# Ledger of designs, part 197: VHH binders against o26223

Target 1, 191 residues: o26223
Amino acid sequence: MKLLWTSQHIKVTVHIDGKVSKMDVLEAIKTRRSIRKYQDREVPEELIDKILDAAMCGPSAVDERPWHFIVVRNREMLEKIPEVHPYGAMVKDAPVAIIVCCDSSLEKIPGFWVQDCSIASQNILLAAHSLGLGAVWTGVYPLEDRVEGIRRLFSIPEHVIPFSVIPLGYPAENPGTRDLFDPDRIHLEKW
Key: E = the ipSAE of ESMFold2; O = the ipSAE of OpenDDE; V2 = 0.75 times the mean of E and O plus 0.25 times the DockQ between their complexes.

## First folded at step 12 (VHH)

Design y28 (framework vhh_8pnl_2; at its last look DockQ between E and O 0.54; V2 from the best seeds 0.00; counts 0 for: unsure alone 61.7 < 65, grease 25.6 > 24.2)
Fold by ESMFold2, look of step 14:
Parts: structure tokens; sequence; C-alpha cells
Structure y28 (fold): chain B 191 residues (1-191), chain A 120 residues (1-120)
């Protein structure tokens, strides 16, 4: 007899309006969209904690875990981000943003911190979506002017590299569904 | 990457209709979200409508139900049906692959555009 629970998909629990909801992990991955319009509604601290917990669950090169996170709720600071990140204009309208950073003093394998922080960033997007929030990854690294602008604005030390700015909030838009599967990208055994 | 070619523009009176077409010679049309943008003289380029690979549509507020975006994946063609045209709709109209999910600035290619002029 095979263990039936090994054939079940792990479901992501979603908390909406005080109710626990179930969401299949594949569903969460496939339905996550970039959200750039947010309701005028605060995001509870508890949800940010859950999102950052998820961010830190990703693998990293040699388990180096080089990531640090800045949680920004201050309205004045959020409103200044577009001054150094012009294509991040929606950040000023978000109730909160998370800045994903690399502490280069924790780097063990040169250059793999980019993959490490990308994993953390994607986990933030998925966790936010699973909790009924919308988010968008706005790229900072490797765009030198954005890196230095964000570093100055948030007093980030020289050995710490801002990687991404992720505004999030309860969504005020619905970009809709996509159909992205492309068999031409799949190669069996060899190219 | 293939080229986007817009057509169907022209001169029309207020209240009239036009149908814009955009042919994509690229082999990946069905795998891209698509959009229409417009640019009036002296103004910034602005979104008109978008349609996802899954068929979901979104429109700019100024459209107010007058335009309909659609796609025919078998013909690799994007359409914009424009009804109840107003003088303020006068612009160059561009089709583009929609990079809504891009985490950096868009680098998508634009077509050359098709001119729509609404004047009585």
Amino acid sequence: as target 1 above (191 residues)
Amino acid sequence: QGQLVESGGGLVQPGGSLRLSCADAGFTFSKWDMAWYRQAPGKERELVARITTGGSTNYADFVKGRFTISRDNAKSTLYLQMNSLKPEDTAMYYCARDAFESYIDSFDYWGQGTRVTVSA
C-alpha cells in the first residue's frame, strides 16, 4: 500500500478576512501577477512577518543566506523612492515596501548572491499573493544609478547592495490570467 | 524578433469607427501579452488597451467602453475596434508586446504606428 499523502499537492494556506483558505502551490505560482495599484488599507505587521519568513526559506549558494530586508512604511520615505527610481512610481502609492539587500560580507561564492536574492524576492511575491496581497518586483541591481540612489536614500552601507524594491498592498487591479506554457522551450535528453 | 506592422488608420469624422490591425511576423505571437498604445502630438505615449495570452482584457479609463481589443492567434494578428471616435482620439497608434510582468523598464519593440485623425 502506498502512502496516499505522498501523492497530494502541498496547499498554500491563504488568510482572507479572518478565514483560512487553501491554495495549491502550482495555482499560486501560475496566478501571481504584478500589482501596481493598491487599496488605501494598511497591511498588518503579522502578514509582513509571514512574508519575510517565507523569503528566508529559499536555498542559497553554500547556504550563505546573504539577504537583509528593509521594511518601509514611512510615507515620506516611500514618496522619495521615485526620485531615485523613476520607473518605481507606484511605490509611493503602496502602504509598505520591502527592499531586498545583499550583505556582501556574507558572500561565500562570488556572484551567486544575485541568485540568492532573486530567490528571496520571488518568495516575497508568492507569499504576498498567497496572503491576498498584490506585489511587484521593481529592479534595482544591476542598474548602477538605482543601486546608489536607493543606498543613499536608506543609508545602506557600502558593503550592502540593494537588489530589489517590492511594494505591496491589497490589490486594486486585476491584470487577468495568462497562458504561458511553451513546449518549444523543452528539450528531452539533450538540446 | 519579428516586426510589428500596424494598419487600418485614417481620417474619420467624430462619431465614426475604425478597426486597427497589427500583424506580428514573429513566431511567438500567441505566447505574448499584447497592447495598443497611442501618442498625440506633443504628448507622452499612453496605454489604450491590453490583452493577455489567456484572453483577459484591460482598458485605459478614457476608453469608456468605446474600444475593443481582440486577438487572432492563428493569424498572429491583434485588433483594436474603435467606435464613437472623438477628436481627442487623434494620435499615432502603436501595437506592442506587453511587458506588464517585466521587473525592469520595458525593452519591447514597437511597430511604426498607424495614424488616426478624427476631424469634421
Scores: ipSAE 0.576, ipTM 0.779, lowest interface PAE 1.4, mean pLDDT 87
Fold by ESMFold2-Fast, scan of step 12:
Structure y28 (fold): chain B 191 residues (1-191), chain A 120 residues (1-120)
Amino acid sequence: as target 1 above (191 residues)
Amino acid sequence: QGQLVESGGGLVQPGGSLRLSCADAGFTFSKWDMAWYRQAPGKERELVARITTGGSTNYADFVKGRFTISRDNAKSTLYLQMNSLKPEDTAMYYCARDAFESYIDSFDYWGQGTRVTVSA
């Protein structure tokens, strides 16, 4: 039978091969998955620029925007990340990684930089997905050994805190979508 | 709600095979990414294999080519086929939900696990 309803409309751009290259925000959020397997393909600098532009557009406490980003393409450096971040084993196989950092000198209100950098990290994941890339957030803060390991590896100043390491590339896996809507977690007017 | 129950462990000779099962009583099995973990005597818990809702798999280097993770959504069951077993595979094996979307290496597991012993 014909579907009377279509899913949320996606802004579609069809390539010569018939592939969909654009999606709306709700579809991007619902279909984004962590990607840890990447094609042996270079990610164009233009796409990295678009991702970082999107990352900087997130809200921040008192508009402090404390985020700084390190873009890592050097294979020797990528291969050293798993030595100081065991959960980041996939990083060595990625063509590029972004390290999200907080410059504490830009902090206007103590402690909210964690939320600010979380927002930036999620925007990187969503922007990458919308551009046909795959990415995964690998946690650094608040694990002190990982924070100091990443700081030493990338010569990060003491007033700057590495928050997350996000490898990205063209996906070599398709985990499919999830259905996580749970109405029991929604309370109307009161708890 | 929803307990994961592991089974299928046992004693096997080196080179032998075992198939582990993990049954989900929670009725939402198809919505979860699933994983197998193990904990060997005197060691920390470690990831063995993952499978997503879309069927993508990931394996630890020490089991690649020997172990196969699979799922049956109709039966709400996760499997681990273990071939060419080695003494180093001796451990308690645990299944867990939602490990694939984690951004940290700490994961919970369910049940008491199932014991695998590989010895001559």
Scores: ipSAE 0.478, ipTM 0.759, lowest interface PAE 1.1, mean pLDDT 84
Fold by OpenDDE, look of step 14:
Structure y28 (fold): chain B 191 residues (1-191), chain A 120 residues (1-120)
Amino acid sequence: as target 1 above (191 residues)
Amino acid sequence: QGQLVESGGGLVQPGGSLRLSCADAGFTFSKWDMAWYRQAPGKERELVARITTGGSTNYADFVKGRFTISRDNAKSTLYLQMNSLKPEDTAMYYCARDAFESYIDSFDYWGQGTRVTVSA
């Protein structure tokens, strides 16, 4: 195995065959951080495919799987996203972004699509991290101005709702890890 | 509503040192990531250093080992030890709850700031 280091000394293990080794799920969850700075380095399509595969593996209400994904690599489009998404400034610096959307026509039970797309979005973050990439969830829904902005920018049909924009890239920052375990939030048998 | 109160700023000569403090009142300090930001005249506010609830630290590139962020959870206090200060470090320094993991707008809670002036 070859060890790769980012400019922030993030350790990434690569297999002999050039594939990035995956960390275990608990490690991915515990060590994941939002990343808003990226290296000037392209993300291979293979990694995006793996991330999208992971995005589609989560549960959904009555298995409705209402999610769609827009993969954005076009530099001009990436640079336009911050114009309609004020919290998406980092998107212009990312080599790629995934826009998670809900097709409302696929809903079997109304309203659960938020959970469905949240699960998909979180899986994207975890998968990206496990593959040595950095990502950040920038919320679109339910902010109407952002929803409509993204809709217009990407010509998204009315029955499809943009939910999140997730820029991805090789990390150029290391925020460290958090310890957020709080036993006071755990109640046994009763409140 | 809680309050962050910064202190420790002042006038120092180049090469001098300051220790900033930030007292957190009204929040459970130990459960929050904390950060120092600074804003120089005519410039945007920028991150100086952050420290997580787990004690992990991260510094801006310009720090170059000169500053150390630390926390005392028992005292609900954040610190920034600044050594080898340079004129370019002149700024208003702010203590904030770090909302780095927010997926919407930042909800960073800021103090009033403490002024640091580095001049010969």
Scores: ipSAE 0.424, ipTM 0.754, lowest interface PAE 0.8, mean pLDDT 89
OpenDDE, second read of step 13: ipSAE 0.369; ipTM 0.723
ESMFold2 (binder alone), look of step 14: mean pLDDT 76; pTM 0.773

Design y29 (framework vhh_8pnl_2)
Fold by OpenDDE, second read of step 13:
Structure y29 (fold): chain B 191 residues (1-191), chain A 120 residues (1-120)
Amino acid sequence: as target 1 above (191 residues)
Amino acid sequence: QGQLVESGGGLVQPGGSLRLSCADAGYTFSRYDMAWYRQAPGKERELVARITTGGSTNYADFVKGRFTISRDNAKSTLYLQMNSLKPEDTAMYYCARDAFESYIDSFDYWGQGTRVTVSA
């Protein structure tokens, strides 16, 4: 049975009009793109809450849920993030950013917090996209300079590790979609 | 990391055409978004065109339909067909892997570029 992957051009009709059409999960995953340009438009708190709810719904090692989230709306702080995060230039243009952190005191099994925070970060991106927002994952950990920079900037305790900075906003760009399916990365039964 | 090698530049008259090529020696050409950039003397490097792995394209405003970016994954080659060239298009043109979905770095420029000169 040749799985004819019909490239269904999921026309992401970005309804510009405020009606957040509910994306199915596959659509959200497939059509999500990093967005680094944002409209001069505030993101409602309700949307942030939904995003954070989604962020906390992922699995974690032994259900340790070590994640914390800093929601940043202050313009001065947003403008300072690029100073300590070279890949965070777009943060200054975003109306809001979420900093995903790990509280190491909540970690039950060492090392899995990276996976936990990655799952949370990805859920943020997917949720944002499904809600008509654009976002981008800007890596902090494990780059020490970025970790320490963000730590100092936000007075993050030593036992808490900043993991990612995710600016969010209504998108002001359309990078298009990607076809990333690679059958060569699929191995049946064995490598 | 496979080296990008640009070619196809040259001297052309206004209104002329050129086709630039970028050969990617890397095994993962088809997995990356690709882009053409250019840098004119005394100016900053600017995006000319982008093409995603899925074939979606974006162009700078100054292109105005004159250029077409395309890719041949089988040949691991990126193209830029440039028509209706103008003197202001004179620049060094660079091929880049567009790490648009990277959470670490944004772009990788690995080519030496190919020079395009548009002059009467």
Scores: ipSAE 0.311, ipTM 0.658, lowest interface PAE 1.0, mean pLDDT 88
Fold by ESMFold2-Fast, scan of step 12:
Structure y29 (fold): chain B 191 residues (1-191), chain A 120 residues (1-120)
Amino acid sequence: as target 1 above (191 residues)
Amino acid sequence: QGQLVESGGGLVQPGGSLRLSCADAGYTFSRYDMAWYRQAPGKERELVARITTGGSTNYADFVKGRFTISRDNAKSTLYLQMNSLKPEDTAMYYCARDAFESYIDSFDYWGQGTRVTVSA
């Protein structure tokens, strides 16, 4: 199954995707919303591949890139996530979820993996949005019970830390637009 | 930084109307998406309506067409106009700062609530 993610097809898909994005970067950032309701539609593996490629392109501390990803499509496994993640109920209704993990054996600087995995998680959300999908970041780390619950459920080794669970699919809700610019939080030259 | 205070609940007959208000004493009201939730006895809290800082509104299917959410940023007040009330609308109604974009839990800042009873 892993071969589908590293096959010639995925390279061809990335190579052929030369169309100008309808949504520029600023628009994508400003219009991305958490999506918890999904259409009953499968997400093509081709799109998941593009999302994971984008996730791996973020900056990381000394370029340590400690990210590993578990792609979950199995309905029985998706239905078990809410049992160990109480606010992950929407995951059971998603066609697919990505679990973002840190492989601590790849960590070069202590503690920076949290920022690294945060960047990867946000890139997944933005990439999904840019491709017409909706997603939501459901927090795992640093909540110890959720970390251990997800670890056990997906047979994650002790040196790997589950960071976030991100269900995604074609959106079945539109939360609308936000206006979040707050000039009181901008200080010129000094505090 | 503020306390949310709900008001406007009461006893009404089926088909009646009520307007709920939620006052936020803090200066941060205009910076938050706001929502109305309700909880009937023995039931889980459920979303009734949301309004974003950008003015977009969303409604639960069971109130769509009957309820209208609105905000007045100058008065730091959130409103819920409830029309064509049904017995199944009987609940404690809570206003909340909407944490829809939270990546931890959906727990929102909640007020004490205002009781709505729809009965003959």
Scores: ipSAE 0.625, ipTM 0.789, lowest interface PAE 1.1, mean pLDDT 86

Design y3 (framework vhh_8pnl_2)
Fold by OpenDDE, second read of step 13:
Structure y3 (fold): chain B 191 residues (1-191), chain A 120 residues (1-120)
Amino acid sequence: as target 1 above (191 residues)
Amino acid sequence: QGQLVESGGGLVQPGGSLRLSCADAGFTFSRYDMAWYRQAPGKERELVARITTGGSTNYADFVKGRFTISRDNAKSTLYLQMNSLKPEDTAMYYCARDTYESYVPEFDYWGQGTRVTVSA
């Protein structure tokens, strides 16, 4: 049985066995949307593994790879996340969320961990989309209240910084596509 | 920064109708998700309706089919058709570019609002 999801002329086929049609990288980038509504359907562990694999494939400053990932499936915990993240309401409706964190002890050059974790987070989003899942990046860092909220909820050590919360699930909405290309943002040779 | 300009508010009797408009100047309107919010006196601003670039719509629970959000990309205009208005719908109504894709929960683009008063 195949589940077909159409997003403005692009069909993503997801198989019930976790097999999905391959999506071109540019297609994935261009057609990815934040998804905040999810089906009442579990995400197979195999897909999460693929997503996490993708998350760890991004570059990092001097290859420091400071990222850690908390995979959250516990319903109670998912329901608590919105309490400390005011824009994380959709997390309670997701079957799973990934919390991207930085272990500061792994940082070799100060400050680049934000870029590293951003890359990891984006790869999660792209991988999820390519696998027929929907996801959304909910920012945690650098907002102190959210950082500490998530830290407390998940007993995250002080040297580890929660960066983002990314709920994932099979999409229950189709927000369509965007054309965000802006030639005015392109400068040739000089500003 | 582009400016959002709301219009169409006014005084209506319960059961009446209004059509709000939001003109979006300064940005490519079709590239953004749009939303209507409202704020009643002494209350927090709340989402009324949202429409995506793909045309998908979402409504607050209190709408109950009474309002319809729509957009005209050619005119760079967002609409809110409000029917069966109730006194509790009295509020300042704001148009916003909904940063739907942003991981930073900031709405940077708000109009000045248009006032809707529903009273007998």
Scores: ipSAE 0.010, ipTM 0.275, lowest interface PAE 8.6, mean pLDDT 87
Fold by ESMFold2-Fast, scan of step 12:
Structure y3 (fold): chain B 191 residues (1-191), chain A 120 residues (1-120)
Amino acid sequence: as target 1 above (191 residues)
Amino acid sequence: QGQLVESGGGLVQPGGSLRLSCADAGFTFSRYDMAWYRQAPGKERELVARITTGGSTNYADFVKGRFTISRDNAKSTLYLQMNSLKPEDTAMYYCARDTYESYVPEFDYWGQGTRVTVSA
């Protein structure tokens, strides 16, 4: 992967596997889809590092930034996730998964860690998409059985809360485009 | 709010055709991605076809070239045109609001189902 800058209007050109990909932020947001089918192909550590860097750049309540991340590549561990997360069956087929966690010892204001970890999760999905990968957010918090199952499986301390499990890989499906703009949900000046 | 009601199922000969319909009583049908699923006796529910709000369609490999999903937003109705039917297509067919973007997909919105039987 190579990053190149172009002048006049500053644009970033991303080269992925010898192919040029030009995706602005608005395009990335509008075209990102949940991906649950992956190619049998490893994701380079460099791309995971870029995704996690982006994940940590979200806004955070009182800048508490409570997020911690577990990167899971071990096949046996990935195969065990569906046992504690009933709707995470696709995780066993992914080359890698990221578990987004909240370290409650970093929490400065009660309850806002949920928004913070949601922002981090969405940034992972957007960053993955921008890099030519597919990912899906599988919910953990606030379902207590899943929280405790994931905590047990990955030896997560009691003061740390697993929030989401995000498998990712090179996409083996294309769900297509959505048209979600609904002007009836926009109120001018007041409700 | 809103109720999904499937219809159009029945008994048909191999090689025959059926058109399934799914009516949504809600006024927000045009705002949802929609899907058809099926469940054969003793099997798990499986995706047959989906259609997005943007008009993109996706099909399971086992129905490609034989089934066509479509929608009529003015009538709040989803369709599945099934051609060249095979005995293995025998199942209960369900329409659903497609929750593929849901991070908690187990809370799906499903219809009641319509039975399709393909036999001589």
Scores: ipSAE 0.621, ipTM 0.777, lowest interface PAE 1.2, mean pLDDT 87

Design y30 (framework vhh_8pnl_2)
Fold by ESMFold2-Fast, scan of step 12:
Structure y30 (fold): chain B 191 residues (1-191), chain A 120 residues (1-120)
Amino acid sequence: as target 1 above (191 residues)
Amino acid sequence: QGQLVESGGGLVQPGGSLRLSCADAGFTFSRYDMAWYRQAPGKERELVARITTGGSTHYADFVKGRFTISRDNAKSTLYLQMNSLKPEDTAMYYCARDAFESYIDSFDYWGQGTRVTVSA
């Protein structure tokens, strides 16, 4: 049930200043799950644009913002991804995938592009969830064979590094929420 | 971080059935997504089936329709019901706390495994 599934992600509250919000950020973070099963339903371009806007709003080391994104909707291309990314089998069943890349020519401080692209990847997952979509982060970097496979498949220049492949769509599964809070990992004042 | 203990393996003829069990002595079973993996002689370990905390299931194509993964949180036990067994199902079977939210595929062996042999 698409309508019932979508409604579970929406919480509307009214603040004293008359402001309205849909889903609480904390709720979105705690309820987001990796989704690997998708409905046979296209994702509107406007939602992809909103997700990519959110991806670019993360913090960045020395504000280098080295990310570039490839949006893949072509069925033949999506079907080829598992050939160069063996554990990306679900990508062929998704209506769209986003490839997060680092343009190394934009790098201002060595090595921090990994954190920048990680932040962008997580923002894509959270934004997708907040919009009623599901997504999963499939790792590319630092696995050399996957980096080169994706680079060749999408004609990515040598100075650009593919970081992650994120298929997304309307969810066809509900993994449920996790209870992960562990107070033993919290140290007060000292280790 | 509890010890996972697999059981239920054995020798069966083609077309037979077995039910594997995996007991989690750590008492936090309900918090984890769980999986069954297998490794046949001379081959890499491969994912057989996954089950999330919410009960969503995923199966490898080669077992879909024949195997069923399930969990009992009250007993802290994971199950794999294997029907219509084939010689190619012969392997050591391992259960693991599944890194369902992992952004990279890596299998970390947890238990000793339970052996399944399908032959005459």
Scores: ipSAE 0.552, ipTM 0.770, lowest interface PAE 1.1, mean pLDDT 85
Fold by OpenDDE, second read of step 13:
Order: C-alpha cells, then sequence, then structure tokens
Structure y30 (fold): chain B 191 residues (1-191), chain A 120 residues (1-120)
C-alpha cells in the first residue's frame, strides 16, 4: 500500500490579525517554524499560561516531571541573555522568554530529564504557534558555557539545570512551510 | 552528504555585477532553507542572504538592496544576483544549507566556494 502522501498544502493562514485561530495538532506541527523576529507587542499573560500548561502536559520518565520554567519579561534581563548565549541574539527583541530547567532532585531515573525537558520545550513551541505566536528553541544544555551563563544570570541553583531558552512574541517574519517528509527514513519491520 | 557546488565568481570592477550559482546534487533541494555566506580574507564568515523553503528572504545589512537571493527548485539551484558591487564585497562566497530550524549554532558550509573580487 503506497501511502500516497498527498502533499496537502496546509495553508498556514498566519492570521496576522491577532485572532488566535485554533489549529489542530497536525497543523501546528507541520506549519510551525522557528521565529526570530517579533513585533513590538506584548504577549498577554493568559497566553503564557496556556503555553506553560501545554509544557507540563507531556510525558516524562516515570512521570517525574522534573521541569521548571522561568518566565522572563524584564527588558534588562532579556537583553543580557545574548551575552551568555551566543545563539540567543533574538531574545533581546522578544517581549518574553521562557527558560526551561530541570530540577535534578526530582529525577527518579537519571538522565531522562533531557527527554523530559525536550518534550516540554517542543510543547512550548507548538502551543505558541497554535496561539499565533512565534518562538524559537535556543539550546542551552549541554553547552557548559551557556548552562553556566544562564545559571549565573538567573541565580539558578546548582541542582537545577537550565536546558533551553525560548523567546516568544508575535511573529514579524514568515519563513513559510516545509515539506520534510522523507520516506527513506521509514523502515518497515526491520532496518 | 550532498555536495554543493558554487560558481559564477570572478573579477569585476566596482559597480559591476555577478551572478552566483549553487548546484545541489545530493539532496532534495526544495526541502532545505538555503543561504549564501562570504568570507573575506582575515575576516569571519558572515551571512549574506538566506531564502527559506517558502521563499522568504533575508539579507544582511550590508547588502542594502544590491543583492538578490533566489532559488530554482526544479534545477536544484540557488542564485545570488549581485549588483553594484563594491571592493568590500571581495570574498569567497559559499553556498550552504541554512539551518533555520536548528536550536544550536550551525555553520555547515558544504561548498568549496566561489571567489568574488571587486577591484578597479
Amino acid sequence: as target 1 above (191 residues)
Amino acid sequence: QGQLVESGGGLVQPGGSLRLSCADAGFTFSRYDMAWYRQAPGKERELVARITTGGSTHYADFVKGRFTISRDNAKSTLYLQMNSLKPEDTAMYYCARDAFESYIDSFDYWGQGTRVTVSA
């Protein structure tokens, strides 16, 4: 059965007009793009709450839920993040950023926290997109300089590990859609 | 790893024009964001222009409307039309897949580059 993947052109209707069009989950996944340019517009707290709610809904190893979130709106702090995070240049232009962290003391099984925080981070991106926001995952862990930079900047305890910095805002760019389906990456029954 | 092959560089006078091409033979070209980078002698590589899979373009500040990045997916080719060239534009120009969706820094240059020299 040749799965004729009809490339349904998911018209990413980027509703520029701030109307939170409800995206279905597949649409959100397929149409999400990293956004590094933001409008000079504040993100309502309600949207952040929804995003954080989504961030906490993912699975985790043995349901350990080791994640913590730092919500950063302070302009001075946002401007300092690029100083310790070279890939975070866009953070200074965002109205808000979420720093995803792991509390290692909450780990029940060592090492799985990376997966846990990754899931949380991805859910943030998807939720943001579904709400009409743009976001980008800027990796912190496992780069030691970035980990320690963010740690110092935000006075993060030693047992808590900063994982990612995710700036968010209303998008000021449209990268377009991607067609990334690759059947060559699919193996049936065996490699 | 698909090989990117740049061409179209050369010697031009100030105010002249060049059109660079980058052929992508290895991968489905249309599935990747693409970019042009350049590296002048003694300088770091810098982004010149990028074009996403959706056709959105971005240019470095120094471009100032002089360059146009475009792509032909049917030909698996990336282009950079450079007009009003300046001596400061002298560099090796590289075609690269742009890791637009990377969550870490990515500077993967896949081509050998094509040299652009702007001199009176």
Scores: ipSAE 0.395, ipTM 0.707, lowest interface PAE 0.8, mean pLDDT 89

